# VHH binders against Iron-regulated protein A (irpA), part 34

Target 1, 312 residues: Iron-regulated protein A (irpA), of Synechococcus elongatus (p12608)
Amino acid sequence: LITNQTIQGFVDQVVVPSYVSVAAGATQLEQALQTYQQAPTAANLEAARQAWRVARDRWEQTECFAFGPADSEGFDGAMDTWPIDRQGLKTAAAQPVEQREDSRKGFHAIEELLFAATEPTLSDRQHLVILATDLTKQAQGLVTRWQQASDQPAYRSVLLSAGSTDSAYPTLNAAGTEIVQGLVDSLSEVASEKIGGPLETQEPDRFESFVSRNTLSDLRNNWTGAWNVYRGQRSDGVAAGSLQQRLQQQHPVIAQQLDQQFATARQALWAIPEPIETNLASPRGKVAVLTAQTAIAAVSDTLERQVLPLVQ
Key: E = the ipSAE of ESMFold2; O = the ipSAE of ESMFold2 at other seeds; V2 = 0.75 times the mean of E and O plus 0.25 times the DockQ between their complexes.

## First folded at step 21 (VHH; framework vhh_ozoralizumab_d1)

Design h2 (from e3 with T30E; at its last read DockQ between E and O 0.95; V2 from the best seeds 0.78)
Fold by ESMFold2 at other seeds, last read:
Structure h2 (fold): chain B 312 residues (1-312), chain A 119 residues (1-119)
Amino acid sequence: as target 1 above (312 residues)
Amino acid sequence: EVQLVESGGGLVQPGGSLRLSCAASGFTFEAYAMYWVRQAPGKGLEWVSEISGSGTSTKYPDSVKGRFTISRDNAKNTLYLQMNSLRPEDTAVYYCAKYRRYPSHFDVRGQGTLVTVSS
């Protein structure tokens, strides 16, 4: 099922452009926070908050390929650890950000200082720039690790060499397993933890981005990221050699089922009223959330039970 | 299917040593950082070591630094923890783990291996 074209498309059309997009968003967030620090107007605060949402949207589309450097070198942890240590974050000014625990930096640390109060304090504004500079460094580092060799090969090269006995992926199917497992893990996490956790506890602050009311956008971007990997590109259409195209050619019944399940999940996710965090309080809101949870789980289940065996 | 199987625990006197192993399967081992965590009786999980995918970066909390050494053999898909100068407070069930993003926590899959430090 998995070809060299499949792997190259995944890397060059989805993964690398996505991480480049994240780095650009992190840079814009850093610049907006620098501007806000120097001129703390309501307009500049709102611009900084919007820049965080843009960078967050881009990051959340990368969750289904958080293997390799994102995991093995700690970039995901540095950028996206949740929950944060709120008390430690407020008192962390003495620690260089590079020496901090992951729970005191990254997207959610910035979210806390930027959104929790009506207006960040002077100390918070200074701290926000430090955090955003580190986020930009991490996002750029992740791009570098995929594109440029150093004491380790560029991860692009690791994946494009799949099938070589010297590669981390000694067969094309090993790379295919990583790609499909990434889809399974991301969508399963959405259904079981990102939606399922708050449903189980009935506590709205168990939604990951409760502080900014950004959780529904996160979930929609998780779906979009998975959809892009499946289609092999970030634009409309189906990329040549993509997982979707290969399945359509070789296993059309599975492909048709999966295409429908993705569409049903999108419909259910986009039907949830904003903000998702208030939907636990009403029966109608709970039904919308449960419907989305079930639809996302169905995509993950089909990928795990029917697609994953085809690449193992 | 991700599997992590711990071994090497046992009863040891204070000041003694043990070497733990973790056999990993079902994923591309070197694409992931790996961790040892432990659970003392009646307590929650405590992180005790971390190693990068390549094995070139390691981290330890102060409670075990200088006494414990994490290592990995990527050719054998195996993670190790060398524990020296063991103390009664090191008594725990030890687990190897992958990182999980939401909530951020250690993905424990095995039954663990019991280390008891007592005379």
Scores: ipSAE 0.717, ipTM 0.882, lowest interface PAE 1.3, mean pLDDT 93
Fold by ESMFold2, fold request of step 24:
Structure h2 (fold): chain B 312 residues (1-312), chain A 119 residues (1-119)
Amino acid sequence: as target 1 above (312 residues)
Amino acid sequence: EVQLVESGGGLVQPGGSLRLSCAASGFTFEAYAMYWVRQAPGKGLEWVSEISGSGTSTKYPDSVKGRFTISRDNAKNTLYLQMNSLRPEDTAVYYCAKYRRYPSHFDVRGQGTLVTVSS
């Protein structure tokens, strides 16, 4: 099922462009926070908050391929650890950011300082710039690790060498397993943890981005990232050699089911009223959230039970 | 299916040494950072070491730094923890783990291996 074209498209049309987009968003967030620090107007605060949401959107589209450097070199932890150590973050000013625990930096640390109060303090504004500079460094590091060799090969090269017994991916199916498992893990996590956790506890602040009220956007971007990987490109259409195209050719019943399940999940996610965090309080809101949870779980279940065996 | 199987625990006197192993399967081992965590009786999980996918970067909390050494053999899909100068407070069940999101925590899959430090 998995070909060299499948892997190359995944890397060159989805993964690398996505990480480049994240780095650009992180840079824009850093600049917006520097501007806000220098001129702390309401307009500049809103621009910084919007820049965080844009960078977050881009990052959340990468969660289904958080293997390799994102995990093995700790970039995901440094950028996306949740929950944060809220009290330790407030007292961390004396600690160099590059030496901090992951729970005191990254997107959610920035979220806390930027959104939790009506307005960040002077100390918070200085701290925010330090955090955003580190976030930009991490995001650029991810791009570098995928594109450039150093003491380790570029991860692009690791995946494109799949089929060599010396590779981390000694067969094409090993690379295919990583790609499909990434889809399974991301979507099951959305259903069971990102949605399921708050539903189980009935606590709105169990939603990941409760502080900024950004959780629904996170979930929609998780879906978009998975959809992009499945189709092998970030634009409309079906990429040649993509997982979707290969399934359409070799297992058309599975492909048809999966295409419909992705569409149903999208419709359910986009039907949830903003903000998702208030939907636990009403029967209609709960039904919308449960409908989306079920639809996303169906995508993950089909990928795990019917697609994953085809690459193992 | 991700599997992590710990071994090498046992009873050892204070000041002694043990070497723990973790056999990994069901995933591309070198694509992931790996961790050792431990659970003392009646306590929660405590992180005791971290190693990057390539094995070139390691981290330790102060409680074990200088006494414990994490390593990995990516060709054998095996993680190791060399524990020297063992102390009674090192008594715990030791687990190897992967990182897991939401909430961020260590993904413990095995039954662990018991280390008892006692005279």
Scores: ipSAE 0.727, ipTM 0.889, lowest interface PAE 1.2, mean pLDDT 93
ESMFold2, look of step 21: ipSAE 0.694; ipTM 0.874
ESMFold2 (binder alone), look of step 21: mean pLDDT 87; pTM 0.877
ESMFold2 at other seeds, look of step 21: ipSAE 0.693; ipTM 0.873
ESMFold2, look of step 22: ipSAE 0.685; ipTM 0.870
ESMFold2 (binder alone), look of step 22: mean pLDDT 88; pTM 0.885
ESMFold2 at other seeds, look of step 22: ipSAE 0.670; ipTM 0.865
ESMFold2, look of step 23: ipSAE 0.670; ipTM 0.864
ESMFold2 (binder alone), look of step 23: mean pLDDT 87; pTM 0.881
ESMFold2 at other seeds, look of step 23: ipSAE 0.632; ipTM 0.840
ESMFold2, fold request of step 24: ipSAE 0.685, 0.684; ipTM 0.876, 0.874
ESMFold2 (binder alone), fold request of step 24: mean pLDDT 86, 86, 86; pTM 0.867, 0.865, 0.867
ESMFold2 at other seeds, fold request of step 24: ipSAE 0.678, 0.683, 0.697; ipTM 0.870, 0.873, 0.876
ESMFold2, last read: ipSAE 0.717, 0.679, 0.696; ipTM 0.885, 0.873, 0.876
ESMFold2 (binder alone), last read: mean pLDDT 86, 86, 86; pTM 0.862, 0.866, 0.866
ESMFold2 at other seeds, last read: ipSAE 0.705, 0.643; ipTM 0.881, 0.853

Design h3 (from e3 with F27R K65Q; at its last look DockQ between E and O 0.95; V2 from the best seeds 0.72)
Fold by ESMFold2, look of step 21:
Structure h3 (fold): chain B 312 residues (1-312), chain A 119 residues (1-119)
Amino acid sequence: as target 1 above (312 residues)
Amino acid sequence: EVQLVESGGGLVQPGGSLRLSCAASGRTFTAYAMYWVRQAPGKGLEWVSEISGSGTSTKYPDSVQGRFTISRDNAKNTLYLQMNSLRPEDTAVYYCAKYRRYPSHFDVRGQGTLVTVSS
């Protein structure tokens, strides 16, 4: 099922462009926070908040390929640890970010200082720039680890050499397993933890981006990232050699089922009224959230039970 | 699905040494950072060490710094913890783990290996 074209498309059409997009978003967020710190107007606050949402959207589309450097070198932890240590964050401004635990930096640390109060204090604005500079460094570092060799090979090269004995992926199926398992892991986490946890406890502040009311956007971007991996590209259409195209050619019944399940999950997820955090207060909102949970789980189940065996 | 199998625990006297192993399978080992965590009787999980996928970066809490050494053999998909100068407070079940990002926590999958430090 998995070919060299499949792996190259995954890396060059989805993964690398996605991480480059994240780094660009982090840079724009840093610039917006510098501007806000220098001129703390309501307009500049709103621009910084919007820049955070844009960078967050781009990051959330990378969840299903958070293996390799994102995990092995700690970039995901540094950028996206949740929950944060809210109390420790309030007192951490004097601590260099390189010395901080992951719970005191990254997207959710920035979210807390930027969104929790009507407006950040002077100290918060200075702290936000420090946090955003570190986020940009991490996002750029992740791009570098995929594109450039140093004391370790570029991760692009590791995947593109799948099938050779010197690759971490000694067969094409090993790389295919990583790709499909990444989809399974991300979508099952969305269904069981990101949606399932708050729904089970009926506690809306258990949603990941409760502070900014951004959780529904996060979930929609998780779906989009998985959809892009499945299609083998970030634009409309189906990439040649993609997982979707290969399944259509070799296992058309599975491909048809999976295409329908992705579409059903999208419909359910986009039908949830914004913000998801208030939907737990009404029966209609709870039904919409439960419907989305079930639809996303169905995609993950098909990938795990029917697609994953084809690459093992 | 990933499998993690811990071994090497046992009874050791204070001041002694012990080496734990963790065999990993089901995923590409070098793509992931690895961790040791422990659970003392009646306590929650405590982080003990971290190692990057390449094995070149390690971290430890103050409670074990200088006494414990994490390492990995990526060719054998095996994680190790060398424990020296053992103390009674090191008594625990030790687990190897991967980090899970939502909510952020250590993903313990094996049965662990018991280390008992007592005379």
Scores: ipSAE 0.654, ipTM 0.858, lowest interface PAE 1.5, mean pLDDT 92
Fold by ESMFold2 at other seeds, look of step 21:
Structure h3 (fold): chain B 312 residues (1-312), chain A 119 residues (1-119)
Amino acid sequence: as target 1 above (312 residues)
Amino acid sequence: EVQLVESGGGLVQPGGSLRLSCAASGRTFTAYAMYWVRQAPGKGLEWVSEISGSGTSTKYPDSVQGRFTISRDNAKNTLYLQMNSLRPEDTAVYYCAKYRRYPSHFDVRGQGTLVTVSS
């Protein structure tokens, strides 16, 4: 099922452009926070908050390929650890940010200082710039690890070498397993943990981005990232050699089912009223959340039970 | 998803040494950072070491710094923990783990291996 074209498209049309987009978003967030620090107007606060949401959107579309440097070199931990240590964040100001525990930096540390109060304090605004500069450094570092060789090969090269016995991916199916498993891991976590945890406990502050009320956007971006990987590109259409196209050619019944399940999950997820954090309070809100949970789980189940065996 | 099997625990006297092993399978080993964590009787999990996918970066908490060494053999899909200068407070079940994204925590999947340090 998996070809060289499948892997090249995944890397060059989805993964690398996604990480470049994250780095651009992090840079824009850093600039907005610098502007807000120097001129703390309501308009500049709103612009900084929107820049955080944009950077967050782009980051959340990368969840289903968080293997390689994102995991192996600690970028995901540095950028996206949740929950944060709220008390430790307050006492961390004297600690160099690059030496801090992951629970005291990254997207959710910025989220806390930027959104928890109506207006950040002067000290918060200074701290936000430090955190955003580090986030930009991490996001740019992740791009570098995928695109540039140093004492380790660019991860693009690692995946494109699939099929060589000396590769980390000695067969094309080994790379295919990583791609499909990433989809399964991301979507099953969305259904069972990101939605299922708060729904089961009835605790809205168990939603990951409760502080900013951004959890629904996170979930929608997780779906979008998975959809892009499945189709092999980030724009409209289906990439040649993509997982979707290969399944259409070789296993059309599975492809038809999966296409329908993705569409049903999108419809259910976009039908949830914003913000998701208030939907646990009413029966209608709970039904919308449960409907989305079930639809997303169906995508993950089909990928795990029917697609994953085809690449193993 | 991934399978992790720990071994190498045992009974040692204070000041002694042990080498723990963790056999990994089911995923591309080098694509992931690996961790050792431990659980003393009646206590929660404590992180004791981290190693990057390539093996070139390691981290330790102050409680074990200088005494424990994490390593990996990527050709054999095996993680190691060399424990020297063992103390009674090192007595615990030791687990190898992978990082889990949500909520951020260590994914403990094996039965662990018991290390007992006593005279």
Scores: ipSAE 0.626, ipTM 0.846, lowest interface PAE 1.5, mean pLDDT 92
ESMFold2 (binder alone), look of step 21: mean pLDDT 80; pTM 0.812

Design h4 (from f5 with T28V; at its last look DockQ between E and O 0.95; V2 from the best seeds 0.00; counts 0 for: pae E 2.7 > 2)
Fold by ESMFold2 at other seeds, look of step 21:
Structure h4 (fold): chain B 312 residues (1-312), chain A 119 residues (1-119)
Amino acid sequence: as target 1 above (312 residues)
Amino acid sequence: EVQLVESGGGLVQPGGSLRLSCAASGFVFTAYAMYWVRQAPGKGLEWVSEISGSGTSTKYPDSVKGRFTISRDNAKNTLYLQMNSLRPEDTAVYYCAKYRRYPSHFDIRGQGTLVTVSS
């Protein structure tokens, strides 16, 4: 099922462009926060908040390929640790960011200082620039690790060498397993943890982006990222050699089921009233959230039970 | 299916040494950072070491720094923890773990290996 074209498309049409997009968003957020620090107007605050949402949207589309450098070199932890240490974040302002625990930096640390109060304090504005500079460094570092060789090969090269007996991916199926497992893990986490946790406990602050009320956007972007991997590209359409195309050719019943399940999950996610954080209080909102949870789990289950065996 | 199997624990006197092992399977080992964590009787989980996928970067909390050394053999898919100058407060069940993305915490799959530091 998995060909060289499948792997190259995944890397060159989805993964690398997605990380480049994240780095651009982080840079924009850093610039907006620098401007806000220099001129703390309401307009500049809103621009910084919107820049955070844009960068966050882009980042959340990368969740299903958080293997390799994102994990092995700690970029995901540095950028996206949740929950944060809220009290420790307040005392960390003087601590060099490169010495901090992951719970005191990254997207959610920025979220806390930028959104929790009606407006950040002067100290918060100074701290936000420090955090955003580090976020930009991490996002750019992740792009570099995928595109450029150093004391280790570019991760693009690691995946494109799949099938060599002395590589991290000694067969094409080993690379395929990593790609499909990433989809399974991301979507099952969305269903069981990101939605299921808050719903089961009835604790709205268990939603990941509760402070900014951005959780529904996060979930929609998680779906979009998985959809992009499945189709092999970030634009509309179906890429040649993509997982979707290969499944349509070799296992059309599975492909039809999976296409339908992705569509059903999208419809359910986009039907949830914003913000998702208030939906725990109403029966209509709870039904919408449960419907989305079930639909996303179905995508993950089909990938795990029917697609994953085809690449092992 | 990810499997992590810890071994090498036992009873040791204060000041002694132990070497723990963790056999990993079901995933591309080098693509992931690895961790040792421990749980003392009646206490919560405590992080004790981290190593990058390549093995070139390691981290330790102050409580074990200088006494514990994490390492990995990527050809054998095996993680190690060399524990020297052991103290009674090091008594715990030790687990190896992967990172879990959400909520951010350690993914423990094995039963752990008991280290008891006592005379």
Scores: ipSAE 0.617, ipTM 0.846, lowest interface PAE 1.9, mean pLDDT 92
Fold by ESMFold2, look of step 21:
Structure h4 (fold): chain B 312 residues (1-312), chain A 119 residues (1-119)
Amino acid sequence: as target 1 above (312 residues)
Amino acid sequence: EVQLVESGGGLVQPGGSLRLSCAASGFVFTAYAMYWVRQAPGKGLEWVSEISGSGTSTKYPDSVKGRFTISRDNAKNTLYLQMNSLRPEDTAVYYCAKYRRYPSHFDIRGQGTLVTVSS
């Protein structure tokens, strides 16, 4: 099922452009926080909050390919550990960021300080710039690790060499397994943990981005990232050689089911009233959340039970 | 199917050494950072060590830094923990793990290996 064109499209049309977009968003967030630190107006606070949401949107579209450098070199941990150590974050302001545990830096550390109920203090604003500078460094480092060789090959090259018996991916199917498993892991986590956890406990503050009220956007971007991987591109249409196209050609019944399940999950996610964090309190909102949970789980189940065996 | 199988635990006197092993299968080992965590009797999980996918970057909490060394053999899909200068407070079940994104936590798949440090 998986071809060299499939892998090249995945890397060059989805993964690398997504990480470049994240780095650009992180840079814009850093700049907005520097401006806010220098001129702490309500307008600059709101601009910094919006820059965080933009960077977060871009990052959340990368959830389903958090293997390789994102995992193996600690970029994901440094950028997106949740929950954070809220008490430790408050005492860490003087600690060099490179010496901190992951629970005291990254997107959610920035979120905690930037979206707090009380306005950030002078100390908070200085701390936010330090955190955003590190976030930018991590995001840029992740781009570099995918695109540029150094003492390690560019990860693009690692995946594009799939099928070599000397490779980390000694067959095309090994690379295909990584890609499909990434989709399964991301979507099952959305259904069972990101939605299911707060729903099971009935604790709205267990939603990942509760502090900023951004969880629904996170979930919608997780779906979008998975959809982009499946289609092999970030724009409209179906990329030649994509997983979607290969399934349409070789397993059209599975492809038709999966296409429909993605569409149903999208409709359900976009039907949830904002913010998702308050939907636990109303029967209508709870039904919308449960419907989305079920629809996302169905996508993940089809990928795991029917597609994953085709690449193993 | 992801499998992680720990071994190498045992009884050792204070000041002694042990080397733990973790056999990994079912995933592309080098694509993932690996971790050792431990659980002392009646306690929660404690992070003990982290190693990057290539093996070139390692991290330790202060409680074990200088005494424990994490390593990996990517050709054999095996993770190691060399433990030196063992203390009674190192007594625990040791697990190797992958990292899960949400909530951020250790993905433990094995039964662990018991290390007992006692005179």
Scores: ipSAE 0.492, ipTM 0.790, lowest interface PAE 2.7, mean pLDDT 91
ESMFold2 (binder alone), look of step 21: mean pLDDT 89; pTM 0.895

Design h5 (from f5 with S104T; at its last look DockQ between E and O 0.93; V2 from the best seeds 0.73)
Fold by ESMFold2 at other seeds, look of step 21:
Structure h5 (fold): chain B 312 residues (1-312), chain A 119 residues (1-119)
Amino acid sequence: as target 1 above (312 residues)
Amino acid sequence: EVQLVESGGGLVQPGGSLRLSCAASGFTFTAYAMYWVRQAPGKGLEWVSEISGSGTSTKYPDSVKGRFTISRDNAKNTLYLQMNSLRPEDTAVYYCAKYRRYPTHFDIRGQGTLVTVSS
């Protein structure tokens, strides 16, 4: 099922462009926070908040390929640890950010200082720039680790050499397993933990981006990222050699089921009224959230039970 | 699918040494950082070491720094913990783990291996 074209498309049409987009968003967030720090107007605060949402959107589309450097070199932890240490973050301003625990930096540390109060303090504004500079460094580092060799090969090269006995992926199926497992893990995490946790406890502040009210956008971007990986590209259509196209050719019943399940999950997820954090309080909102949870879980279940065995 | 099998625990006197092993399978080992965590009787999980996928970066809490050494053999898909200068407070079940992204915590799959440090 998995070909060299499948892997090349995944890396070159989805993964690398996604990480480049994240780095650009982080840079724009850093610039917006520098402007806000120097001129702390309401307009500049709102611009910084919107820049955070844009960078967050881009990052959340990368969840299903957080293997390799994102995990093995700690970029995901540095950028996206949740929950954060709120009390430690308040006292961390004196710590060099390079030496901090992951719970005191990254997207959610920035979110806390930028969104929790009506207006960040002068100290918060200075701290925000430090955090955003580090986020930009991490995002750029992740791009570098995928595109450029150093004391370790570029991860693009690791995946594109799949089938070589020198590669971490000694067969095409080993690379295919990583790709499909990433889809399974991301979507099951959305259903079981990102939605399931807050729903089970009835605690809205257990939603990941409660502070900014950005959780529904995060979930929609998680779906979009998985959809892009499945289709093999980030734009309209179905990429040649993609997982979707290969399944359509070799296992059309599975492909038809997955296509419909992705569409049903999208429809359910986009039907949730904003903000998701208040939907736990009403029966209608709770039904919408449960419907989306079930639909997303169905995609993950089909990938795990029917697609994953085809690459193992 | 993912399997982590710990071994090497036992009874040892204070000041003694043990070497723990963890055999990993069902995933591309080098693509992931690895961890040792422990659970003392009646207590919660405590992180005791971390190693990057390549093995080039390691981290330890102050409670074990200088006494414990994490290592990995990526050709054999095996993680190790060398424990020296053991103390009674090191008594625990030791687990190897992967990082779980959301919420951030340790993904434990094995039965663990018991280390007992007593006179």
Scores: ipSAE 0.680, ipTM 0.865, lowest interface PAE 1.5, mean pLDDT 92
Fold by ESMFold2, look of step 21:
Structure h5 (fold): chain B 312 residues (1-312), chain A 119 residues (1-119)
Amino acid sequence: as target 1 above (312 residues)
Amino acid sequence: EVQLVESGGGLVQPGGSLRLSCAASGFTFTAYAMYWVRQAPGKGLEWVSEISGSGTSTKYPDSVKGRFTISRDNAKNTLYLQMNSLRPEDTAVYYCAKYRRYPTHFDIRGQGTLVTVSS
């Protein structure tokens, strides 16, 4: 099922452009926070908050391919550790960011300082720039690790060499397994943990981006990232050699089921009123959230039970 | 399915040494950072060590720095923890772990290996 074209499209049409987009968003956030520090107006605060949401949106589309450098070299931990250490974050302002624990930096550290109070303090504004500069460094580091060789090969090259006996992916199916498992893990985590945890406990502060009220956007972007991987591109349509196209050709019943399940999950997620964090307070909101949970779980279950065996 | 199997624990006198092993399977080992964590009786999980996928970067908390050494053999899909100068407070069940994304924490799949440091 998995070909060289499948892997190349995944890397070149989805993964690398997604990380480039994240780095651009992080840079825009850094610039907005520098402007806010220099001129702390309400308009500049709102611009910085919106820049965080944009960068967050782009990052959340990468959740289903957080293997390789994102994991093995600690970029995901540095950028996206949650929960944060709120007390430690307050005392860490003087500590060089490269020496900090992951719970004191990244998206959620920025989120805390930028959104938790009505207005950040002078100290917070200075700290925010430090955090955003590091986030930009990490995001660009991810791009570099996928595109450029150093003491290790560019990760693009690692995946494109799949099937060579000298590769981390000694068969095309090993690379295919990584790709499909990433989809399964991301979508099952969305259904079971990101939605299921807060829904079961009725505790809205268990939503990951509760502080900014951004969790629904996170979930919608997790879906979008998975959809992009399945289709092999980030634009509308179906990429040649993509998982979707290969399934349409070789297992059309599974492909039709997945296409329908993805569409049902999208419809359910986009039907949830913003913000998801307050929807736990009403029966109608709980039904909308449960409907989305069930729909996302169905996609993950089909990928795990019917697609994953085809790439092993 | 991801499998992580710890071994090498036992009873050791204070000042002694042990080497723990973790056999990994079901995933591309080098694509992931690996961790040792421990749980003392009645306590929560404590991070003990981290190693990058290539094995070139390691991290330790102050409580074990200089006494513990994490390593990995990527050809054998095996993670190690060399523990020297053991103290009674090192008594715990030790687990190897992969990173879990939500909530961010350690993905423990094995039963762990018990290390008891006492006279």
Scores: ipSAE 0.648, ipTM 0.857, lowest interface PAE 1.6, mean pLDDT 92
ESMFold2 (binder alone), look of step 21: mean pLDDT 86; pTM 0.872

